# Designs tried in a protein design chat: VH-VL binders against q960a1r229to459. Part 45

Target 1, 231 residues: q960a1r229to459
Amino acid sequence: LKGDRIELLLPKNIDQFKKFKKDRTVISSGLITRFVSTRNPKEFSQKWISTKYVKEFNEITVNKDSVVVGAALNIQKMADTLTSSLSINIGKEIDSFIQKFSSPQIANFATWTGAIISGAKSSLSVSDLLILFNVLDAKLTLLNNSGELTQVAIEEFAEKKLFATHTIVNAIFSRSLTGFLFCLKLGETSEQDSTNFNFAALVGNQVSRIFVGLGGQPKRLTSLEVHIDAL
Short names: E, the ipSAE of ESMFold2; O, the ipSAE of OpenDDE; V2, 0.75 times the mean of E and O plus 0.25 times the DockQ between their complexes.

## First folded at step 25 (VH-VL; framework fv_ramucirumab)

Design w6 (at its last look DockQ between E and O 0.05; V2 from the best seeds 0.00; counts 0 for: pae O 13.1 > 2, placed apart)
Fold by OpenDDE, look of step 25:
Structure w6 (fold): chain C 231 residues (1-231), chain A 120 residues (1-120), chain B 107 residues (1-107)
Amino acid sequence: as target 1 above (231 residues)
Amino acid sequence: EVQLVQSGGGLVKPGGSLRLSCAASGFTFSSYAMHWVRQAPGKGLEWVSYIWSSSSYIYYADSVKGRFTISRDNAKNSLYLQMNSLRAEDTAVYYCARGYLDYYYGMDVWGQGTMVTVSS
Amino acid sequence: DIQMTQSPSSVSASIGDRVTITCQASQSIRSWLAWYQQKPGKAPKLLIYAASSLQSGVPSRFSGSGSGTYFTLTISSLQAEDFAVYFCQQSYKTPWTFGGGTKVDIK
């Protein structure tokens, strides 16, 4: 779609994506993202790019020790993949958690990447997917402006605000995780999609991982982890 | 120019050890995953190992698991393969290759290969 | 492990010929399939990735197609420099596995 005011680019592969992106920064790896070329957007036509048809962003890879989920997949597909690929005690909890996460409509139409970016962008919001990614020690594959890939922890992604300069290509989850996953979400009401408090704990995995969200980015409870691991 | 230059290899007796090296240039080495692939004389290609730069994401073929160790030094733009307890069936030309964490893109840059011969 | 069955093992062709090589996976690998060209004494060269994406610098006479379990590499008009061995490779599930290879010889 081309126009004088707004242009939407629909790349079909990563090479086209890179070509379209060029020296432009893609903020938010959502389904549709706005190009930010300069701090003065008024000088340029508004250009948008979609990852919906980028083949490389829509794939799932199942490895012996890891699962790779493309950035363009919706929340439900991401959750289903993890549920089926991780240990049963972890997978069941993920399935349960995602069912309580949001309405089925949002889960099926919103990308997990969009949810991650939205949560990371806002210092005031509590993101259920961020806490899940943290407790699972997920890694993100990022594409920079030079066309090179890097891997970062989800915490680093949020802390360094890499969403402003990088494009998420996929997420990597370990299949070697054992133990039990516990997730809790509390909103204003049981029916609201908003989250005021969330908690996630992976225990029985030799090294426990425990996170809490009271507002903003999830916080790791290292002292509690040490205590649990000593039991 | 993007390139991988290999060194190491040679002749070794069964049970012996060798260390292969792969030097990268022309690209940001730390931003890419790396592979080892081998090819026995007159045979096909066999994937050996995979490593990503900043994590514990390392994979091995079952045939070499417990015997081979892949590692990298990003400061030196170098990839390594430590091969221990070598067997006759490990005889092959070994290649280092550039890859991605997103496995979708294949291996787009290859070293020239180095021959490893395990024989009594 | 995912087994990759490549056919034919060898093919004799003339310059200008259309050459087709097939690769079958023991299970669905979606589009996570690459094709390589290897000449004697040289390292493999990536031709196609993601089943149908042409690697930069590769001539347009090379093309890949397929998804799921069945894939094809096609050389529309064989050139003198195309005589080599070709391999398919899946990257959908570890371990990465290659086909047995197809040798393209001059008739």
Scores: ipSAE 0.000, ipTM 0.510, lowest interface PAE 13.1, mean pLDDT 88
Fold by ESMFold2, look of step 25:
Structure w6 (fold): chain C 231 residues (1-231), chain A 120 residues (1-120), chain B 107 residues (1-107)
Amino acid sequence: as target 1 above (231 residues)
Amino acid sequence: EVQLVQSGGGLVKPGGSLRLSCAASGFTFSSYAMHWVRQAPGKGLEWVSYIWSSSSYIYYADSVKGRFTISRDNAKNSLYLQMNSLRAEDTAVYYCARGYLDYYYGMDVWGQGTMVTVSS
Amino acid sequence: DIQMTQSPSSVSASIGDRVTITCQASQSIRSWLAWYQQKPGKAPKLLIYAASSLQSGVPSRFSGSGSGTYFTLTISSLQAEDFAVYFCQQSYKTPWTFGGGTKVDIK
């Protein structure tokens, strides 16, 4: 006795993705693998669409002022791109920090968008990638169900819960960031464990950005930023 | 030196067609989005069309949708606007402009403009 | 579509005067706003991006401020070369739209 049929679409470009996204769950490569391997059709009934083969979601664009990383890239590819494209001080800290929260095997499998959406949805967990995006003042390009694009700061994405109504297309980072980046992660037993507390600061830029993760969304420490900028 | 050099304007009768060209130099053309913007004589600026660095996303103003086609050839560092079914209200100076995938930045390099006149 | 309402439509001012031009968006565009200058017979020139960031090579007498729906361009001490039309443009959401322009005449 067979339950639901599963329909998975694999669009090759953003035009196809826009045409077929309606009423479908957007799936990363990691989720698709897990779903496809289960034989529990009564547990779910899904129409799915993958970002994996969308040309635009796999692109990297670097110009003088910005780095744009597509939504389907894995965490390691994003990390490598940022490390090579941003200042040496910032790039080295990004590389070091990502190695603390993701093994090479996981980083080459998981998408950065999956991690960002998971972090943005949570009211209790502490997300390492989300705090990194906040301290770097990342922007996201978003696609709505009508096929229109908008751009928002990472804070707005979480604050307005845009993950519920929009698909992430890419992330944008400024190449003009300067100064010292410091990132700290504390887990329960080891560096690969879940995070109980994290902290990220970019200081020596024109406006400092300082965040703490204690549960839920990273909290910006604006009073400390003002104090540091006054020194 | 970063430059956008335009060509292809002129006089055309209503219902006719023209193709505008914009040649880029001095920068990595394939890393930037591009725009067309027009200005009717004595009037303000009207955004016409936008194309991503890879041609992956294209957007048109409603006033030209279905009649105009933006395209680019990254190997030739060239941007094009094919204008069909031209009307008198399309009479304007047309500018190509360099933009970004990051919308936060403006259109920072502009071509010299090309006059398109539609009249009988 | 996001409508951009620019005021005044024109202003006459003397060299040395402070000139302020306003731009209002029909919905929040956060800081996704640019200002352009256009001199007679020339292409527009980018002055300000991100509401308040001065483009490289633009004189410091130009400044921008605002966020959300209300924005200003200020020329702190008007010079003879500032005779031009000024346009705002939102870049928050497609389709992108310009304000109607403000003509600055030097008396």
Scores: ipSAE 0.364, ipTM 0.732, lowest interface PAE 3.9, mean pLDDT 84
ESMFold2 (binder alone), look of step 25: mean pLDDT 94; pTM 0.955

## First folded at step 26 (VH-VL; framework fv_ramucirumab)

Design y1 (at its last fold request DockQ between E and O 0.23; V2 from the best seeds 0.00; counts 0 for: pae E 2.1 > 2)
Fold by ESMFold2, fold request of step 28:
Structure y1 (fold): chain C 231 residues (1-231), chain A 120 residues (1-120), chain B 107 residues (1-107)
Amino acid sequence: as target 1 above (231 residues)
Amino acid sequence: EVQLVQSGGGLVKPGGSLRLSCAASGFTFSSYAMNWVRQAPGKGLEWVSYIWSSSSYKYYADSVKGRFTISRDNAKNSLYLQMNSLRAEDTAVYYCARGYLDYYYGMDVWGQGTMVTVSS
Amino acid sequence: DIQMTQSPSSVSASIGDRVTITCQASQSISSWLAWYQQKPGKAPKLLIYAASSLQSGVPSRFSGSGSGTYFTLTISSLQAEDFAVYFCQQSYKTPWTFGGGTKVDIK
């Protein structure tokens, strides 16, 4: 009658995480609090490992060229970090955009990694955070099952389905981005409703980046970028 | 005026130990990752070790795991490599190099190099 | 481990020549590639990062191109100070690895 026993491991650093990660489902703090369960009991996982207390996943590093945000940080902390670390024109739009799709309660609780993985897995949903990462040319540092670190662009993470075989360690954003960021969210009538369409453009940079979200991974509008850059 | 100044090194018998030091100036040392790279005489470059700006993560090439320890003291703007159980194949010029947690930027500042010779 | 293969191992050239050095990765490294110059008895110097981005203070006669597995460093109009050994390096996956080097000698 009673379901499977669940084993949850709470490593304190990346070396412990590497030792015990193998064959375990990675759980963020938000997933634990919301009681992750399979709707199909036959797929129920018995072994979990949390990123919450891994010190390397909770770090922020800022230098003149980049901002690095650890994987266990919440959406609001990431947004505040980017707003203060990137150019004024970009930071203001990030702050405004985050408030449109994340309530303060959700943004202070949910991890940005949970939102990115959910967006990258879905072939149908439109993710506001994923399009933001794409337009900002975000990079991810990943940990594989062999304990090796690799670094990829956000597009490669989703295209190669690296969420299935890798754990996100941090996200990296360039501080050299210039120009103006424009983000648009179009959904149902309430501010908290899911997005049906989104759009993000960074223009006035050396190379423009323009994306649309119509379901699944954001699509880059390379032809429009070339036209805009020629002006 | 951004620079890395190395010290330590020398001649050591197999099985011996050395500590290499690298002093940083002209930049905010605590904001950067750091590397050790070595070059055997007449040979190419080999990456040895890497440490995050916070010291929270350290990485070692397989050839030196368990024998070498990278460390840093951000208050002293200094990077260290403790080298134990030295072998003949560890003979090389050792460079400290400034790096990034964003690997895209490469290693943009290098120390002058310190020779380590392991010979009986 | 990702192997980096440079070609040629050596090239003889005259001042003013265009020199092209290639680097091939054993698997895709996207654009996580750097080029370094090293003169005898000196530390390496970063020339190109991110496959094609010129490091500050490096003359514009140096350029990089490529993505995936095939990369090129080009020196337009070789100068006297450019006679050195050149290394590529991938930073896509640990352990980070260097190419074997290409020596550019005066003809």
Scores: ipSAE 0.608, ipTM 0.828, lowest interface PAE 2.1, mean pLDDT 85
Fold by OpenDDE, fold request of step 28:
Structure y1 (fold): chain C 231 residues (1-231), chain A 120 residues (1-120), chain B 107 residues (1-107)
Amino acid sequence: as target 1 above (231 residues)
Amino acid sequence: EVQLVQSGGGLVKPGGSLRLSCAASGFTFSSYAMNWVRQAPGKGLEWVSYIWSSSSYKYYADSVKGRFTISRDNAKNSLYLQMNSLRAEDTAVYYCARGYLDYYYGMDVWGQGTMVTVSS
Amino acid sequence: DIQMTQSPSSVSASIGDRVTITCQASQSISSWLAWYQQKPGKAPKLLIYAASSLQSGVPSRFSGSGSGTYFTLTISSLQAEDFAVYFCQQSYKTPWTFGGGTKVDIK
């Protein structure tokens, strides 16, 4: 799609994506006007590339030890995949937590990558998906501007602000997590989608992981983890 | 029995090429990520390359980028490392190793190793 | 890249001794750390994964601890078959990187 000032490419596979990514701003949606007006008002780039129709970015792979979720999938699809692929105790909590994340409409249309990036960019925003990825110790497959792939822990992605230089290709989760997952979120009102605080704890026979979100990157509560593991 | 059996390697001149192979058995090969790790004589371990279950996702150490190509044939339960433009510093025993996310990508199964010597 | 600094480079010990090997990462790697044992002429063997989880079939005298930037491998009572080189490895982000190794020799 080409307009007077806007050019949007819709690659169909990762090779096409790699070829054209270098001089374009990556978006998950084909709705450029929405992104420019609401999320990137200061963006001067008129060249865009979308992940929406990239075949590899829409794939789900369930392995014996892991589940891989493509970057172009919506939040609901990601959540459903994790719910069905992880242990019952963990999966149930994920499902419950995501249902409270946002309106069903947003969950069905917004990509999980968009949510992760938004959460990572903001020092004020509290991201439910980001804390979920942290507590689940998720890995991300990233593509840099040179067309090379890297794999990083979710914490690295946020801390190093890799969203500025890399494109998320997929997320990788372990299927062997055990124990119980507890997720909590608080908002100003029950009717608002905005979260001011969230909490996630994975506890059990494995090493505990506990995170709190008060804005920006979730913070790990290591001292509490040690305490819980000693019980 | 779960095992990886390697083949290939040998002596090659600088600038030459070699292809290493790793045959998997005893497990569902297509479900696992695979690695190449090398060890120069008397030295430590160096990660070389990593390929996910899907051949679309390949990772390389900076030292081998542009020269080495990792690939896999899941139908043949085989892992490959095509090494081009070989240098003296590439001299090492090369291992194929299975990665396992349950082990936080610890490599739990290793091949027997194959020696690659690059010398004029 | 994440640098893994392993200490000591070598240690001489006797059978029955407690042996401790340390690994420091240049940045936090959470629990994305594995320990390997390598005997001469053999491929490495996975001992510990996720910093503290014992690989199946590995004797209980081996243990791993630590998180973030500091990790330890402990052999509670050294046995004859434990004389080898040990490596730590981070899998927090690519490229995967190894420590320099620790050789455990007989005193």
Scores: ipSAE 0.784, ipTM 0.894, lowest interface PAE 0.6, mean pLDDT 90
ESMFold2, look of step 26: ipSAE 0.602; ipTM 0.826
ESMFold2 (binder alone), look of step 26: mean pLDDT 93; pTM 0.949
OpenDDE, look of step 26: ipSAE 0.015; ipTM 0.552
ESMFold2, fold request of step 28: ipSAE 0.516, 0.560; ipTM 0.788, 0.807
ESMFold2 (binder alone), fold request of step 28: mean pLDDT 93, 93, 93; pTM 0.950, 0.947, 0.949
OpenDDE, fold request of step 28: ipSAE 0.007, 0.008; ipTM 0.524, 0.516

Design y2 (at its last read DockQ between E and O 0.60; V2 from the best seeds 0.57)
Fold by OpenDDE, fold request of step 28:
Structure y2 (fold): chain C 231 residues (1-231), chain A 120 residues (1-120), chain B 107 residues (1-107)
Amino acid sequence: as target 1 above (231 residues)
Amino acid sequence: EVQLVQSGGGLVKPGGSLRLSCAASGFTFSSYAMNWVRQAPGKGLEWVSYIWSSGSYKYYADSVKGRFTISRDNAKNSLYLQMNSLRAEDTAVYYCARGYLDYYYGMDVWGQGTMVTVSS
Amino acid sequence: DIQMTQSPSSVSASIGDRVTITCQASQSISSYLAWYQQKPGKAPKLLIYAASSLQSGVPSRFSGSGSGTYFTLTISSLQAEDFAVYFCQQSYKTPWTFGGGTKVDIK
């Protein structure tokens, strides 16, 4: 879409995306573009690029050793994929945890990448997806402005604020995870959509992973992990 | 038997090009990620490139970016490394090695290696 | 990039000895560490993955331990066929990086 004030590109594949990414704001849908244009009546030119129709960003791949989830998928599709692809003890908890999301409607429309980035950008908001990705030891495939790909752990993505310079292409989850997953979220009230605290623990795996979320990047409880693994 | 058999390599002048090949057998090649690793004479191991099973995603060491291209033909069970603009520091034995998308797994199958010498 | 510092660079040992090799990462890599054995003129061989998991077919005298930034490869009782160079490798993030190697020689 081309206009006097806004230009939105809808690439169909990752090569097109790479070519046009530079100097453009990445979005998952065209909705934000419309809101921005309506709120700023002044002649303002912005360049946008959407991940929504990029083929590779919409792919789900289930391998022997891993499951890959494209960046353009919504939260519900991501959760369903993990639930069906990981061990039953882990998958059940993922499904339960996501069903407790603030709005099921949002889970069907919002991309998981949007949620991850939003959580990583904020030091105040408690992100359910961010803690889930951390406890599951998710890896991200990232694309920089030069068109180069890198793979990093979710922890490093948040810590180094790579969302400022990189675009998430997909997430990689290990299918070799064993044990039990425990997740908890607490809000101020049952009527509020905001989470004040969340907790996630994967135990019975080769290496235990335990995180607490009080805002921003969840904190890892390494001492507890070591103790549990020694039992 | 699971194996990787390499071919290509040789002597080239600086600025020249070579193409390495790696043929897989004994396993479902299309289900595995693949790597190139090199070792200069008397030196340690250096990771060069990594390609996903589908071939859609490719990764490179900074030392070879823009010069080397990793590719694969799953129908032919083959891995390739196109090396352009070769430099003296690229002189090494190059290995192809089977890997995984799950980072916990190491490179468990290796080719026999092929020597690449870049010299004027 | 993650730097992997391997020590010692060389060790002389006798058959039956316990040999320990260490690898330190410049940042936490969780358990994303592999150990390889390389004999002269041969390709590396995977020994340990995920810091402590023994690769299939590898003798039980080999073991790996550690997490975070500090890792150890141990040969409980050195055998004649174990004289070689050993490398650690992190797979936490690209680029993958190796330690400088440890040569295990006969005393």
Scores: ipSAE 0.708, ipTM 0.875, lowest interface PAE 0.8, mean pLDDT 91
Fold by ESMFold2, fold request of step 28:
Structure y2 (fold): chain C 231 residues (1-231), chain A 120 residues (1-120), chain B 107 residues (1-107)
Amino acid sequence: as target 1 above (231 residues)
Amino acid sequence: EVQLVQSGGGLVKPGGSLRLSCAASGFTFSSYAMNWVRQAPGKGLEWVSYIWSSGSYKYYADSVKGRFTISRDNAKNSLYLQMNSLRAEDTAVYYCARGYLDYYYGMDVWGQGTMVTVSS
Amino acid sequence: DIQMTQSPSSVSASIGDRVTITCQASQSISSYLAWYQQKPGKAPKLLIYAASSLQSGVPSRFSGSGSGTYFTLTISSLQAEDFAVYFCQQSYKTPWTFGGGTKVDIK
């Protein structure tokens, strides 16, 4: 198309990112994920800004209460961090589940944010990372256009379509999670293929969290949670 | 014991400068965000500034933006607030407080406070 | 900015009384709400975080509840050491903001 040149900015910190973000599509590192901005329809969202070198988006913070994973990190780095930072039972199941992604090469190149946004936008696909975030009760730190930070549960992020108006800064997982995590992935031909169905349950954590993925947003099985918690 | 010990403060004329210090002990300082909160005499609490565990991100209330600078030295377990172009309305007790990147947690450790008085 | 409105501004109560303090946010803050106690000349002390979670070392007579825009702090049986000023604070969106405070005095 005429005038389809891509301008890509590489800010080094969040202050530069905030200054240059307006009217540009945010691009995560690894496998470039195009985020359409309706503010520039004439250019077909060809003005991009990368998160790859933003210091704040590449940080990991672990303390006694939580683990925080920056938005620009790849899926494998996130998995390694969670495995080493959460309880042994939960961490091992996370590691095992993530290793079953349909394209193993994706975990080392794609950002977890790209995968989460792709899953949150889809009404048809089954996202393994999105169900994992739901069962772990993940929270996201978001940056709005006014430069304000807010935090929301992963369910609210998807439900309110906040990917359209906010930039993900990091994800937050509680280190107080207890009990046992069970994750299941079923594809059409092999475990490395696209997922037709997934399931995730965290049991023994005071209040159980149980989700099923059949396409679109994971569905919480509240009735089953109440039954299991009554035992 | 988890502790924050403050130093600095005092009397300064309008337009002057002061630097507040906050020394941390009993916890891994570099794993926590930090805050400055102030309280004018007889008044409520006002959040002033916030800094991430790494020092990479800093946020300021509009009332102090451009005049105050938050910083930290993780090797010395120390938090600082450089206050420039001070005004009478900056008169308050200033507290440093431990915070989190997970906003569900509150400010769970506070320094003892130091008084800053801006007067002619 | 998210405005936090506390009520009442003061309450007089006797030892053993049940005291309830309310805090209302100008928009939903989910459960991102903390309660602090402050005694004269002292720094604030965290009592409740995440609307209802009791901070370690805080007596069980303190409890918090609520979500969205309306929150309460309850002292189930007031003790002599509970006479103080109480503040709520939202941590949902920067800038974080405090309520105006509620003074709990001896009747």
Scores: ipSAE 0.613, ipTM 0.836, lowest interface PAE 1.9, mean pLDDT 86
ESMFold2, look of step 26: ipSAE 0.582; ipTM 0.819
ESMFold2 (binder alone), look of step 26: mean pLDDT 93; pTM 0.948
OpenDDE, look of step 26: ipSAE 0.568; ipTM 0.848
ESMFold2, fold request of step 28: ipSAE 0.565, 0.550; ipTM 0.804, 0.806
ESMFold2 (binder alone), fold request of step 28: mean pLDDT 93, 93, 93; pTM 0.952, 0.951, 0.949
OpenDDE, fold request of step 28: ipSAE 0.007, 0.017; ipTM 0.553, 0.561
ESMFold2, last read: ipSAE 0.562, 0.575, 0.607; ipTM 0.811, 0.815, 0.830
ESMFold2 (binder alone), last read: mean pLDDT 94, 93, 93; pTM 0.953, 0.950, 0.951
OpenDDE, last read: ipSAE 0.027, 0.520, 0.134; ipTM 0.636, 0.835, 0.723

